# Designs tried in a protein design chat: VHH binders against p49116. Part 68

Target 1, 238 residues: p49116
Amino acid sequence: EGPLLSDTHVTFKLTMPSPMPEYLNVHYICESASRLLFLSMHWARSIPAFQALGQDCNTSLVRACWNELFTLGLAQCAQVMSLSTILAAIVNHLQNSIQEDKLSGDRIKQVMEHIWKLQEFCNSMAKLDIDGYEYAYLKAIVLFSPDHPGLTSTSQIEKFQEKAQMELQDYVQKTYSEDTYRLARILVRLPALRLMSSNITEELFFTGLIGNVSIDSIIPYILKMETAEYNGQITGAS
Below, E stands for the ipSAE of ESMFold2; O stands for the ipSAE of OpenDDE; V2 stands for 0.75 times the mean of E and O plus 0.25 times the DockQ between their complexes.

## First folded at step 4 (VHH)

Design p61 (framework vhh_brivekimig_d4)
Fold by ESMFold2-Fast, scan of step 4:
Structure p61 (fold): chain B 238 residues (1-238), chain A 120 residues (1-120)
Amino acid sequence: as target 1 above (238 residues)
Amino acid sequence: EVQLVESGGGVVQPGGSLRLSCAASGFTFDNYAMSWVRQAPGKGPEWVSSISWSGGTTLYADSVKGRFTISRDNSKNTLYLQMNSLRPEDTALYYCTRHGYELPFKGDYSSQGTLVTVSS
C-alpha cells in the first residue's frame, strides 16, 4: 500500500525558455506552456497508483483532466512564468485581432472571460498561500476524478481520489493545526477548474502548434516518452 | 545557422512507396524532437508525424497511421519518413521541422520542402 504521494511528488520545478525574447511572441508562449504541460504529465506518470491503472485508463484520465492539471500548474508556477506578462501579451494580441476584424466580438468576450477566470483562480490560490504539498494533493484529487464520461476502472480511481483527500486532510491538520477552516477554503477552489474551457486554454497557450495537432493527440505521446527523453527535452541544452 | 533540407519526393502511382529525407545542420540535431508537416495545394499545413530526440517515441496523424514510418539517424543528422500505400490525398509539399518538448510549432520549419505527387 503506502502513501499515494511521496516527497518527490511535491517537487514541481518549471524551467522557462531562455533567454526571454525581446518581443513576447506566440512561439515563446507556446513553448513555455508546453514545458508546463510536459512537467504536469511527467508528474502524473511518476505516481505508482497512476501507472497501476494501466495505459488505456491512465491516458483517458489525463485526456479528461489535463486542463485542470495545467491550470493548477499555472497557479503554482505563476511567478516563475511571469504569467501576468504572458496574459498581458495575449490580451494585446486579442486587441489587435479585434482592430483587424479577424475574430467575432462574441468569441473575444468568451476568451476575455476565460482570462478573467484564470486570473481570479491564480489570485485566490496566491491569497491562500497554497504550499507545494497542498498543490501536489490538489493535482492528485483532480487527476483521480472518477466522474469523467467514458472512464473504465472508476471504483479504483475513486479509491485513489479518496486516498488523496485523506492525505491532504492529514497534512493540513498537522501543518496548519490552528486554522480549522483552511482545508475547506482550499477545496472550494476546485470547482472553478471545471468552469474553464480546455478549448480556450488550447487557443490561448498552444496557438503555436502546427496544423491540426491538438493537446488530446499529444497526451499519449508525452505519456509514452521515457524519463531520460523527458528530462533531456525539458532541461534542454543552452 | 539552422538549415533543414528535404529530399526524396517525386511522382508515384497509388499504392506506391517513397522515402523522404531531411538533412539537418547548424544545430545539435539529437537535442531536438523532429516532425514532418505537409501542405497540399490550396490547403493549410497538416501535421503528419513526430519523433522524440532519441527516436524512442513516435506519433502519427490518424490519416497516415499504419502506412507511414518516421525514423531518425542521429549519427547522420538525418530525419526520414517512409511512406507506403500512398494515396492521391497524400499529394503535398512535405516539410521537416525541429521543435522542443515533442510539440511541433508553427513557423519553425524549412521553406524548401519536397514535393510528393500521387497520380496515375
Scores: ipSAE 0.123, ipTM 0.531, lowest interface PAE 5.0, mean pLDDT 84
Fold by OpenDDE, second read of step 5:
Formats: sequence, structure tokens, C-alpha cells
Structure p61 (fold): chain B 238 residues (1-238), chain A 120 residues (1-120)
Amino acid sequence: as target 1 above (238 residues)
Amino acid sequence: EVQLVESGGGVVQPGGSLRLSCAASGFTFDNYAMSWVRQAPGKGPEWVSSISWSGGTTLYADSVKGRFTISRDNSKNTLYLQMNSLRPEDTALYYCTRHGYELPFKGDYSSQGTLVTVSS
């Protein structure tokens, strides 16, 4: 079989909503997050190995790892998104709620810690100067994780993950031959993704868009969305 | 007071079309994402479609994809659902709902609904 990923899978271009508001509000944040989520899931769809697993398995995989994929996407698109500004805006909104005594101390702590974890993760990835190929392979490794409960075809998923890891290794050795430990430095960042709550991520980025509809519930529909339909939404032509 | 008033429901034959409207008042309409939800007799509520505050992002349930189109006119504070190629299984009470945008999510507001009946 051919490689798991090709050069076509390296491209990951997020188009931000236009126009940008004078002040970043929750609507802009939700819209941006939605586009990133769609892009991430459609990226997964573009992988032949992903398609080979079948619709049910695909859905289960994405349900299990969407938060990790989304977070990697945030890191990758941090500059384009002005992620620091977005996170600051979220904190400001949270602060307003704090001042109005609308949140419990425990909830405030939980949400703030999540924001900090997210920011630190993205900063760490920026510091490592992760390139597009590395991001693609990292996303593939995260996508084809066999250790989630309830998955079918775990043996095949594991094979795909191993293939992603091997291709990443080959790429890093070829591209960064002078940095012997680059692969290890990159891979040790992945555990941080598992420490992040999908529920909090959903609340921070998507409540203004989908309300009481969970990301989990809409994942099958996003995965079935045609690329043309998605592109039409981005350009406003639907 | 937040108000959502739906209209456009009725009886239609299979293959027919209807356009639902949801008039919003009592809040800044363009600050909220909106959704259509339906409830068929004897069944629980089913999500149909959602649209972002600007209309730049839309989502559809698989059951209605390609047949239904959600849209909004923020200048008129109105949400729309164009329903084409209607099927008997589309028979339901349709209602629009407003999503919260503040952190944390504090809940949604919904309308009374409009009845859509698809029958030969």
C-alpha cells in the first residue's frame, strides 16, 4: 500500500470570517471555531485510510478525538486566527460573569485552567516551530488512536497509526537531520491533548453557534457534508 | 421578553414545498445562533438545522440534507426554513430555538412551533 498521507494532506488553510469585528465577540469566535472544526473533519475525510474504515468507525473515531484534532488545528492556525486575542476575549467574557457572580468558584477555576492549558499547548507548539507536514502526521496519529473505548476495527486503526508514526519519523529524519531528538520532542506534546476537556472546549468555542446541540451529535452530519457545500458556506455562496 | 413566533406550517402532499418563518423579538437577533427542531408524533425532539449569527455557517441533519435550507434575515429579525421535496416522515411540529452565547451556556429559548403535515 502507498503512504498514509500525501502532499495534499499537508495543506490546512483556514479562512476566517469576514469582516472581522471591531471587538472580538463570542459570535466571531464561534464562527471561526466552526470553520476550523469543519476543516479538521474534512481533512480527515480526505485520507483514504480513514474512508476505508467505514462510516460507523469513522464517526466513532472523530467523536473520540475531535477535541484533540480541534486543538491541534488551533495550534496550527493560531496566527491566522489571532488565537491569543480570541482567548483573551473569552477570558474577558468569563471575567464579566465572575463579577456578576454567575459562576461558582470551582467552575471558574476549571474553565480558566482549561484556557491556560490550551494557550500553553499552542505556545509550546509554536516554540517547536512545527511545520505543516508534522502537523498533518500528528493529526493522523491522534485520529487513528486505537485506545478509545467502543471502537471497532482497532487492529486496522492501530496499523494506520503506526504508519503515520513511521512516516512522521521518516520525514523528520529527512528534513531535520541535524536535530536527532526532534521526533521525540514533538511526540511528547501529544499527551497534553488528553488532559483537555472536550466539554469545556465545546462550551468555550461553540455555545454561540450550536447551543444545546452537542458536537458529538453533529459530527456525523459534518462528516457527510460535501466539500462544495462547505466551500459555499465560506464564500457565502450556498 | 424573548419571543419567537413561527408561521408557514400546513398540509402538503409528498414532494411539495413549504417555507417556515420564525419572527424573533425581545432580544438582539443577530447576536444569536438559531436552530430548527422538530418533533414528530410519538417521538422526541429532533434537531433539523442550525445557522450562525451571521448566516455564514449552516448545519443540517442527514435526514433533511439537500432538501431543506436554513437562512436568516437579520434586518427583519426572522429565521427561515425552506423545505423542499417533503416526505411523510417530515411530518412534525417544527419550532425555532435561540441559542445562548454567554459563557457558560445558560440555556435556549424556543417557540411554540408550527405544524407541518405531509400526506397524500
Scores: ipSAE 0.007, ipTM 0.277, lowest interface PAE 9.8, mean pLDDT 86

Design p62 (framework vhh_brivekimig_d4)
Fold by OpenDDE, second read of step 5:
Structure p62 (fold): chain B 238 residues (1-238), chain A 120 residues (1-120)
Amino acid sequence: as target 1 above (238 residues)
Amino acid sequence: EVQLVESGGGVVQPGGSLRLSCAASGFTFDNYAMSWVRQAPGKGPEWVSSISWSGGTTLYADSVKGRFTISRDNSKNTLYLQMNSLRPEDTALYYCTRHGYSFPFKGDYSSQGTLVTVSS
């Protein structure tokens, strides 16, 4: 069989909402996050191996790893998104809520820790100067994780993950031949993704768009969305 | 006082079309994402479609994709749902809901609903 990923899977271009408001509000953040989520899921859908798993398995995989994929996407698109500014805005909103005594101390701590973890992760990825190929393979490794509960075709998923890992290894060896431990440095970042709460991520980035609708419930519909429809939504043409 | 008032529901034959409207008042409409939700008899609420505050992002349930179109006119404080090629399974109470700004918690306000009946 051919490679798991091709050069077409390396491209990951996020288009931000326009115009950018003077003050970043939750609506702008949510819309930006939604676009990233769509891009991430459609990226996954563009992988032939992903298609081969079938709709039910595909849905289950994405439900299990959407937060990790989204977080990798945030890291990859951090500059385009002005992620630091977005996170600062979120913190400011949180501070306002604190001042108004709308949140419990425990909840404040939980949300702030999550934001800090997210910022640190993205900073760490920037420090490593992860390139587009590496991001693609990392996303594939995260996507084809066989260790989530309730998955079918786990043997095949594992094979795809191994293939992603091998291709990443080959790429890193070829591209960064003088950096013997680059692969290890990159891979050891992945566990940080599992420490992040999908619920908190959803609340921080998607409340303004989805409301009482969960990301879990919307995933099947995003995966079935035609690319043309997505592009139309991005441009405002539906 | 926040108000969401639907209109446009009724009885239609299979293959027919309806356009639902949701008139919003008592809040800044363009500061909220909006959704349509429906509830069929004997079933729980089903998400139908969502639209961002600016209208720049829309989402559809698989069951209505290609047939329904969500839109909004912020100048009129109105949410719309164009329903084409209606099917008997689309029979439900349709109501609109706003997604309030309550960081980091979800804040929702829903309308009373308008009944859509698709029958031959």
Scores: ipSAE 0.017, ipTM 0.337, lowest interface PAE 6.6, mean pLDDT 87
Fold by ESMFold2-Fast, scan of step 4:
Structure p62 (fold): chain B 238 residues (1-238), chain A 120 residues (1-120)
Amino acid sequence: as target 1 above (238 residues)
Amino acid sequence: EVQLVESGGGVVQPGGSLRLSCAASGFTFDNYAMSWVRQAPGKGPEWVSSISWSGGTTLYADSVKGRFTISRDNSKNTLYLQMNSLRPEDTALYYCTRHGYSFPFKGDYSSQGTLVTVSS
């Protein structure tokens, strides 16, 4: 039986909008985030185990975990995105809004706490020097989570998650043989992803979406796109 | 330079039908996913339907599924919305929106809108 993920699933290359504006704006941030979300959905679609679960299960899984996948993608692509610069710009805007009494204090506090959690997560992953194989398997563990409400085929999902965990263990033990506790340090980072609000993620990164459309509503559309359409959206190819 | 011009709005009785058109110019139409969005009197904008750049993928809001059909003619740079079995709650200003190139639903341009009124 083959591995859950192939080398093609380790490759995760975000192409940023060009040129970068002199001053960061909502359109650049939304475009960058949209490209990352699209890349993350394409990554999930390319996994044979994921396809084997069927369209309805695929949609339910991604709806349940898109924020976790997106956040892992932010951490993995933080340098390419200049994420620290994006978050600093958002923080500066929020601090100015506090000074000018333009937004409620409670809402600003919620958003600032979310940004702090996101920064801490990305910093912890950077300090651990998580590699491309480790990110691929962490994303697979998150994707094949059998414990979300409303899921079907939970037994098969659990088997794929266990396969992802086993393959990550084998990789880490082989590659980082002298670091006995590396796997444990990596895995204890994952629960923090579920504490991050998908609604605040949408507010921070997807303000350019039209007609009050949620990411939850977009997911079935992206998952049903044909390969040629999907590739055009990701790479900007016509 | 980018222009989106709607037509086909009007007054219709419940159960009636209307076909909206959106003529696009100033950009390569077949490079963009497109949407119809509506705004009812006194309410915020509500997404209605989307179509991919090739026309191969469509998506509908639950409130219009089975009644509305989105389509496009890339040779004519035109987006369509066929609205059947219209209800009073469909009364709104309807406008077409061009999505950002890399992602559906990221609107980077929208039209002025056409009024659809469903009343007896």
Scores: ipSAE 0.117, ipTM 0.551, lowest interface PAE 6.5, mean pLDDT 85

Design p63 (framework vhh_brivekimig_d4; at its last look DockQ between E and O 0.11; V2 from the best seeds 0.00; counts 0 for: pae E 2.1 > 2, placed apart)
Fold by ESMFold2, look of step 10:
Structure p63 (fold): chain B 238 residues (1-238), chain A 120 residues (1-120)
Amino acid sequence: as target 1 above (238 residues)
Amino acid sequence: EVQLVESGGGVVQPGGSLRLSCAASGFTFDNYAMSWVRQAPGKGPEWVSSISWSGGTTLYADSVKGRFTISRDNSKNTLYLQMNSLRPEDTALYYCTRHGYSIPFKGDYSSQGTLVTVSS
């Protein structure tokens, strides 16, 4: 009955595609986002508590929360990814589409609102100066959410979530002992993750996938990837 | 020069079977995951199935699960799709796609395709 996470789960190294193109394009954005997604799912896969739930439960959990994990990853890696630059370019593209009457006003409004929510979330996490341990526990709280429809073993999932919450509380109190409200400020940010649309995330970051496959459909493959395939293809080892 | 060449398409009755092949050359085939994609007339591309570089992991769209089987023979540099219990909605141009160098599920080379027509 050891800790839910170990120090190895704090390391979250994202390697960006190189070289960065002169102008941002869908392929660079999709490659960058795919690396973050795969890093996030392999992070989840490495957790002993997650492994203990079994493959079917693992797939169901990740299908339910992948967008929340991805969004936390965007916030954590926003500097490395130059996320603000990516989002600004997308906003300019959308505004040009309005001037050219290429897209429905309702669709553009929906996408712009999502971008604003994402920017606000990332800015609030940066303002709070969330550290790597805090991100790891927040990801665990999001991953082990028992409230998603269709889950089995919800009692066990709830126990893991409570353990993640307890370990986050202990870490914050020990490390930030002079900031009595830090835990509350951090936890108040989590509900915003449930407002993020997985469909819009796919449209913004994943339109370059083969045959318009959804992230939901590929999750079982990502969770079962062979180590050599991950290291050779996804990390950009060459 | 990377090349992917399909064969095995044709016209078949509902309930019939076809086996598609994709012959690969110009790259180290067993370093790449592969997919089958189909495109029906007037529609966008639709992912059908994927297989890991070693063949150890396979994945299927819900619409074909239980009826289609993806496989590969790395010694012959060939990808396969066994299609059983075919339905009219399976009618499409089928093509194979090599996954990206850095990204599975991001295609970096695709074949021209082979046509499958399922009709009474």
Scores: ipSAE 0.450, ipTM 0.764, lowest interface PAE 2.2, mean pLDDT 86
Fold by OpenDDE, look of step 13:
Structure p63 (fold): chain B 238 residues (1-238), chain A 120 residues (1-120)
Amino acid sequence: as target 1 above (238 residues)
Amino acid sequence: EVQLVESGGGVVQPGGSLRLSCAASGFTFDNYAMSWVRQAPGKGPEWVSSISWSGGTTLYADSVKGRFTISRDNSKNTLYLQMNSLRPEDTALYYCTRHGYSIPFKGDYSSQGTLVTVSS
């Protein structure tokens, strides 16, 4: 029936909030993160195969993989976001919280390790010099993961995932023919995404905006956003 | 001292409209995201809508999407909630909340609320 992804799915341009503050603060970080999340969800919506699964299944899929998609988005947009600076700012903020005795030692360790894992993952992706096509296919592989509990149409999801994998393989073979092990090097990065806590990601990047509301609760809204509304969200021109 | 004072609540018929306001003081308003939360009689608190510090990002619960609009005027330190096409199930105490900077999430401030009653 045709390819899973087209060239239109390769474009993944994040617009950062303006103006940029002299010092990155929590609300700037959260706004940036929200825009990335919206962009990721909008990207997913643009895939015909995703649309074919129906609204309920779509919502379930995104709920299951949003953290992984978001993390891949962080890696892909790391330069535009100045991600290292953002993470440093988060660490500094965390240190302030530590000084105020707001966190347990165990919690501090968990959060710091999560930040480290995010940074390492993004660094590893940068070292591999992953291009826009490869990111698109990796996101598709993550999106169409049939192994999450509670999903419907798992057979169809699996087929889409396989198609994404095959297209990625074909692309890598064509584009990087001299690097026979590139596909393997890229795919072995995916397990690292499953080691990351969605709860901690939510806490670090989204609590400043949504408070104690879960990302799960807002995913249906994001997926139902009109194009005009979406554009307003990502440009801040609402 | 951080203060949030709500107004605009009242009794309205189904299909009617109300506009809620939340006046903020005691902190730099444009440094904080804000939210509206409601609590219906006999039910727990329900998140309604959130808005980023700049107003550039807004979020809504499915139950109010398309009917409610959150906005803010940072020059006036005021948060708003425009409620259209009100339904009986929208009857609740509505209150605004400030999202803090703390990690983990602990530093929110909430107002006392304003009562909205939708009845024929």
Scores: ipSAE 0.324, ipTM 0.705, lowest interface PAE 1.7, mean pLDDT 90
Fold by ESMFold2-Fast, scan of step 4:
Formats: C-alpha cells, sequence, structure tokens
Structure p63 (fold): chain B 238 residues (1-238), chain A 120 residues (1-120)
C-alpha cells in the first residue's frame, strides 16, 4: 500500500514561548518542554498507521515511548530551543541545590549523568547531520516498537516498524548514495534512548507541574484533543 | 495585571453540592487552558481538573472523576467547577489557574482562593 509517512509528517516545527526571558526559569523550561511534548504527540496522532491501531493501543504506545520521542525531539529542535542554554540553566540550579543540601549526592550524580548522556546523544545527531526525513523515520521506528511490556497488536506494530525501517533505508540510499554506512551509523544511536530515565527527564524539564500529575496522566488528554485544538497549539494561536 | 477571582465556596454536609466560579481579567482568557487546584490544610497543592482554551477537552484527577465537572464561558471570561457528592477529603482552599502547554502548572495565579469545607 502507500508509504507509512507522507511529506506532511516530515514537517516538525516547534514554536517557542516568546519572548525568551533574560534569565531562564522553571516556567519557561516547563512551557518549552510541554510545547515539544504536544508537538510530538500531535505528530504521532497524524500518522494513519498509528490511528489504525486504535485508541487504547495508541495510548499504551505513547506512554511507553514518550521519553524516546521527546529526546529525539530535543535533538531535532536543539538549535531552535537553545537547548545548550537550557541545560546550562538546569546545571546551575542543581549546583545551587547542592549548596542548599536539597538533594542527595547520589541523586545529583544520576541527574548529571543523564544530562551528559543527553548532550552526547544530541551532539552525535548533530555530527551526523540528521535531516528532517531521517528524524521522522527514527521517530516512527521508536513509536512502532512492539517490544514494550503490556502491548496488544504487537504483530501489526512490528509490521509498521519494519515498514519504517525499509522506507528509511530507501530514503538514505537515494539521498546519501555516496555514504554506504550512513544508515548503520544512524540506527546504532537508537538503543541509547532506552537507557535514559523518563523519571529524570520529568525532573529536569517538567518540575513546574503539580506533584499529583505525571506525563503518563496527561498523555490521554493530549491525544484526545480535537484537530483544531492541536493546530492552535502548534501555531501558537491559542 | 492578571486577576483571578474565585467564589462559590462554603460549608456543606457530605453528599452535598457546590458550584465554584473564577472570574478572569487582565489577559486574553480564550488563549489559555485553565485548571482548578486545591490545597487542604497542611498539605501541598493538588491538581483537580483542567480544560482546554476552547473548552473542547477536559481532564480530571482520579479522586474527582464522575463527581466534578469543569466548564468555561469564554464570552464571560469565567471558569466553573460543579462539585457533586462532596466528601470530607474535598475540604480545601480552591484556586483557579491559567496555563499554556504546561498542564497543570504549579503557579500562574495570585488569587486568594475560595474555601470549601465539607463537615457535619
Amino acid sequence: as target 1 above (238 residues)
Amino acid sequence: EVQLVESGGGVVQPGGSLRLSCAASGFTFDNYAMSWVRQAPGKGPEWVSSISWSGGTTLYADSVKGRFTISRDNSKNTLYLQMNSLRPEDTALYYCTRHGYSIPFKGDYSSQGTLVTVSS
């Protein structure tokens, strides 16, 4: 049948809160991260193959992989977000927390290791000069992962993942014909995404959320939104 | 300046009902998602319910699902919370908040809240 992704699925345009404050704060970081999360969920929802799996499967898939999608989004949008500046602000806040004895040394070490892994991932993607088509297919490979515990329709999910892999291969061979090993270099980056803790991602980027709410709890809200509401979020026009 | 004025709180017996209102001014109300947040004596803030800027999508904390209904009237710049089958554990100071994509956020409010007391 037709391709898994169309040209519309390659477009991934993050609209940042404006203006950027002179000194970064928890509100700006949380709002920026939330915009990326909404964009990522809207992107997934727009895929016909994803829609075909049904609401319950869609929610389960996104709950399982949101951190991987979010991290790919951070890498793809690193420049527009000034991600290095955001991470520097988070590090400064952590150093202040050390001075105030608010966090244990072991927790600070875990968080700093997560930041280093995130920086290394983003740097590797930038060095490889990953384009918009490649990011779209990498996100699709991550989204259609059949191996998360508790998933139903795993055979159909696996078929969509294989289709994403085949279409990425076709694209890379056509576009980067002189670089025989490019696809392999890109694909070996993906396992690192599963080693990054979703709990630490929430602590770094979503600290502004009220304590009885988690990303898992808001995913159904984001996925349930009407297309017009999703479009309003993406354009930044309410 | 952003102003959020809550009203409708009071003392009610278990099983009773109350309707809270939040009158908003100083910003474009229909550009923001809105939430109700409560704080019981001696506890931190607890998110209760959220509504999108258009009113098309709502979300509820598990503790209030089926009992509370959030709604908004963008023509009147007003947010509502209909509370039914009230329980002693619903006793709290109730705040309305505005937010963008951060759903729900710890603070983008400066209101005094409205007190709801559920007792005999």
Scores: ipSAE 0.521, ipTM 0.782, lowest interface PAE 1.8, mean pLDDT 87
OpenDDE, second read of step 5: ipSAE 0.012; ipTM 0.308
ESMFold2 (binder alone), look of step 10: mean pLDDT 81; pTM 0.812
OpenDDE, look of step 10: ipSAE 0.015; ipTM 0.352
ESMFold2, look of step 13: ipSAE 0.441; ipTM 0.756
ESMFold2 (binder alone), look of step 13: mean pLDDT 80; pTM 0.811

Design p64 (framework vhh_brivekimig_d4)
Fold by ESMFold2-Fast, scan of step 4:
Structure p64 (fold): chain B 238 residues (1-238), chain A 120 residues (1-120)
Amino acid sequence: as target 1 above (238 residues)
Amino acid sequence: EVQLVESGGGVVQPGGSLRLSCAASGFTFDNYAMSWVRQAPGKGPEWVSSISWSGGTTLYADSVKGRFTISRDNSKNTLYLQMNSLRPEDTALYYCARHGYSLPFKGDYSSQGTLVTVSS
């Protein structure tokens, strides 16, 4: 049986809305985040092991872990997104909202704590200098998580997760042979992803969109898209 | 110069039907997912339905499932919404939207809308 991931699964290239506006706005932030979300879901859908689990299991897995995949994507694409600039703009908006009494203090505190956790995660990944292969396997470990409620085929999901862990170990041992504890340093970063609320991620990156539809409700739609349709959405081709 | 122009709205009695159209120009229509969004008097916008670029995948709000059908004709750059079994609560201004975020929301551009009134 071949490897869980191929070189095509290591490639993760975000095409940003161009150009970045002189003053950041909700439209630019939401469009950038949506492109990353679509790229992340397209990446997951392209994995043969993921396809083998079937549509219902695929939908359940992505609904359970989209926030973790998205956050790993934010860390991986932080430079191309100018994520620090986006987060600074959001913080400025929150501070202005306090001054104008538009948001409750408790809500602002929750959102600020989420931003601090996100910044710390992205900074830790940057300091570790996580490469494209490592990100691909970390995303696979998160995707093939057997411990989410309501999942079927949990033993098969666990086997794919173990395969991802083994292939990551083999890669790190070969590529970073002199750094005995690198794998441990990388893996201890993953639990922090579970501490990040998906509803706060929606408010930070998908706020200002019209309609009453959540990310959870659109996941089945996105997963059913054809490859050309995904490419059009990711690049904004018209 | 993206333009979306809706038509087909009107006044109908409960249980009636209407077919909305959205004529798109200024972009390659068949490269984009499209959505219908509505806004009832005194309420915020509500997402109604979305269709993929090919027409192969459709998604509906629970409030309209089984009654509304979204479709598109890529050769005519036109999006459609067939509305059957109309209810008073379907009364709203209906907007066509090109999806700028790859999500079934208003997106990059929307039109002025077409008014649908369901009353006796």
Scores: ipSAE 0.000, ipTM 0.255, lowest interface PAE 12.1, mean pLDDT 82

Design p65 (framework vhh_brivekimig_d4)
Fold by ESMFold2-Fast, scan of step 4:
Structure p65 (fold): chain B 238 residues (1-238), chain A 120 residues (1-120)
Amino acid sequence: as target 1 above (238 residues)
Amino acid sequence: EVQLVESGGGVVQPGGSLRLSCAASGFTFDNYAMSWVRQAPGKGPEWVSSISWSGGTTLYADSVKGRFTISRDNSKNTLYLQMNSLRPEDTALYYCTRHGWSLPFKGDYSSQGTLVTVSS
């Protein structure tokens, strides 16, 4: 069969809400995060191999890995999002919550540790100067993870993950031929994604949701939405 | 200013039907996807159904699939929810929301909603 990903799958352009407020608020942060989440899920949906697994498997895979895809998206889009500014605003909000005695110190510590891990991950990716092709294949590797509990069709998923790994290897060896250890440096970054709590990611970026609805409950909806529903705001034709 | 006005709620017996309406104003209605969200007493909001800007794509929560039908009339700037085979568990305040980029349960709740009570 042809390659797992085409040039259209390398395109990953996030359109931020406009205008940016002078002082960041929960609504702006949640809308920005929602746009990235929608872009990430629609990116996954556009992959023919992913479509071939069927809707039930698609939903299960994305429910299992959305936090990993989202975190890779944060790293890839950190500059366009001004992620450091968003994280600073979240930290300021958390410090104010301590002052008002609205959150326990232990919970705040957990959230601050998560922010530190996220910053470290994004900094490591930036230092490696990960390009668009490398991000696309890293996202494909985490998407086609056969080892999440509850998955069916694990042999097909594993086949697609191996294909993603082989195509990434081929790309890196041809594009960065002088850097013998680049692929190894990139791949050892991936285990850190599994250490990041999806519950804390929800709390940091999606607190603007009305009520206590979880991200995994809305994943089927996001996967089914038409791209046209965004009035052409998401770039990159499939 | 964006305004959403829900209507059509009432008291109905189990197995009955109701049709909810949402009249939209203050924005270009056919440029936005729309959703119905409900809030039962003592619980947080629950997403019920969504419809694309054209009406070509509809989505339903598992709890209402096969019983509820979402539709829209872009010429009248109105969103509808046809509710059949109503159950006591469907008792809630129902809101319509506008969204394009935002998540379905995060929207412009500019109305008090419309109350649906399913009881004998």
Scores: ipSAE 0.013, ipTM 0.385, lowest interface PAE 8.6, mean pLDDT 82

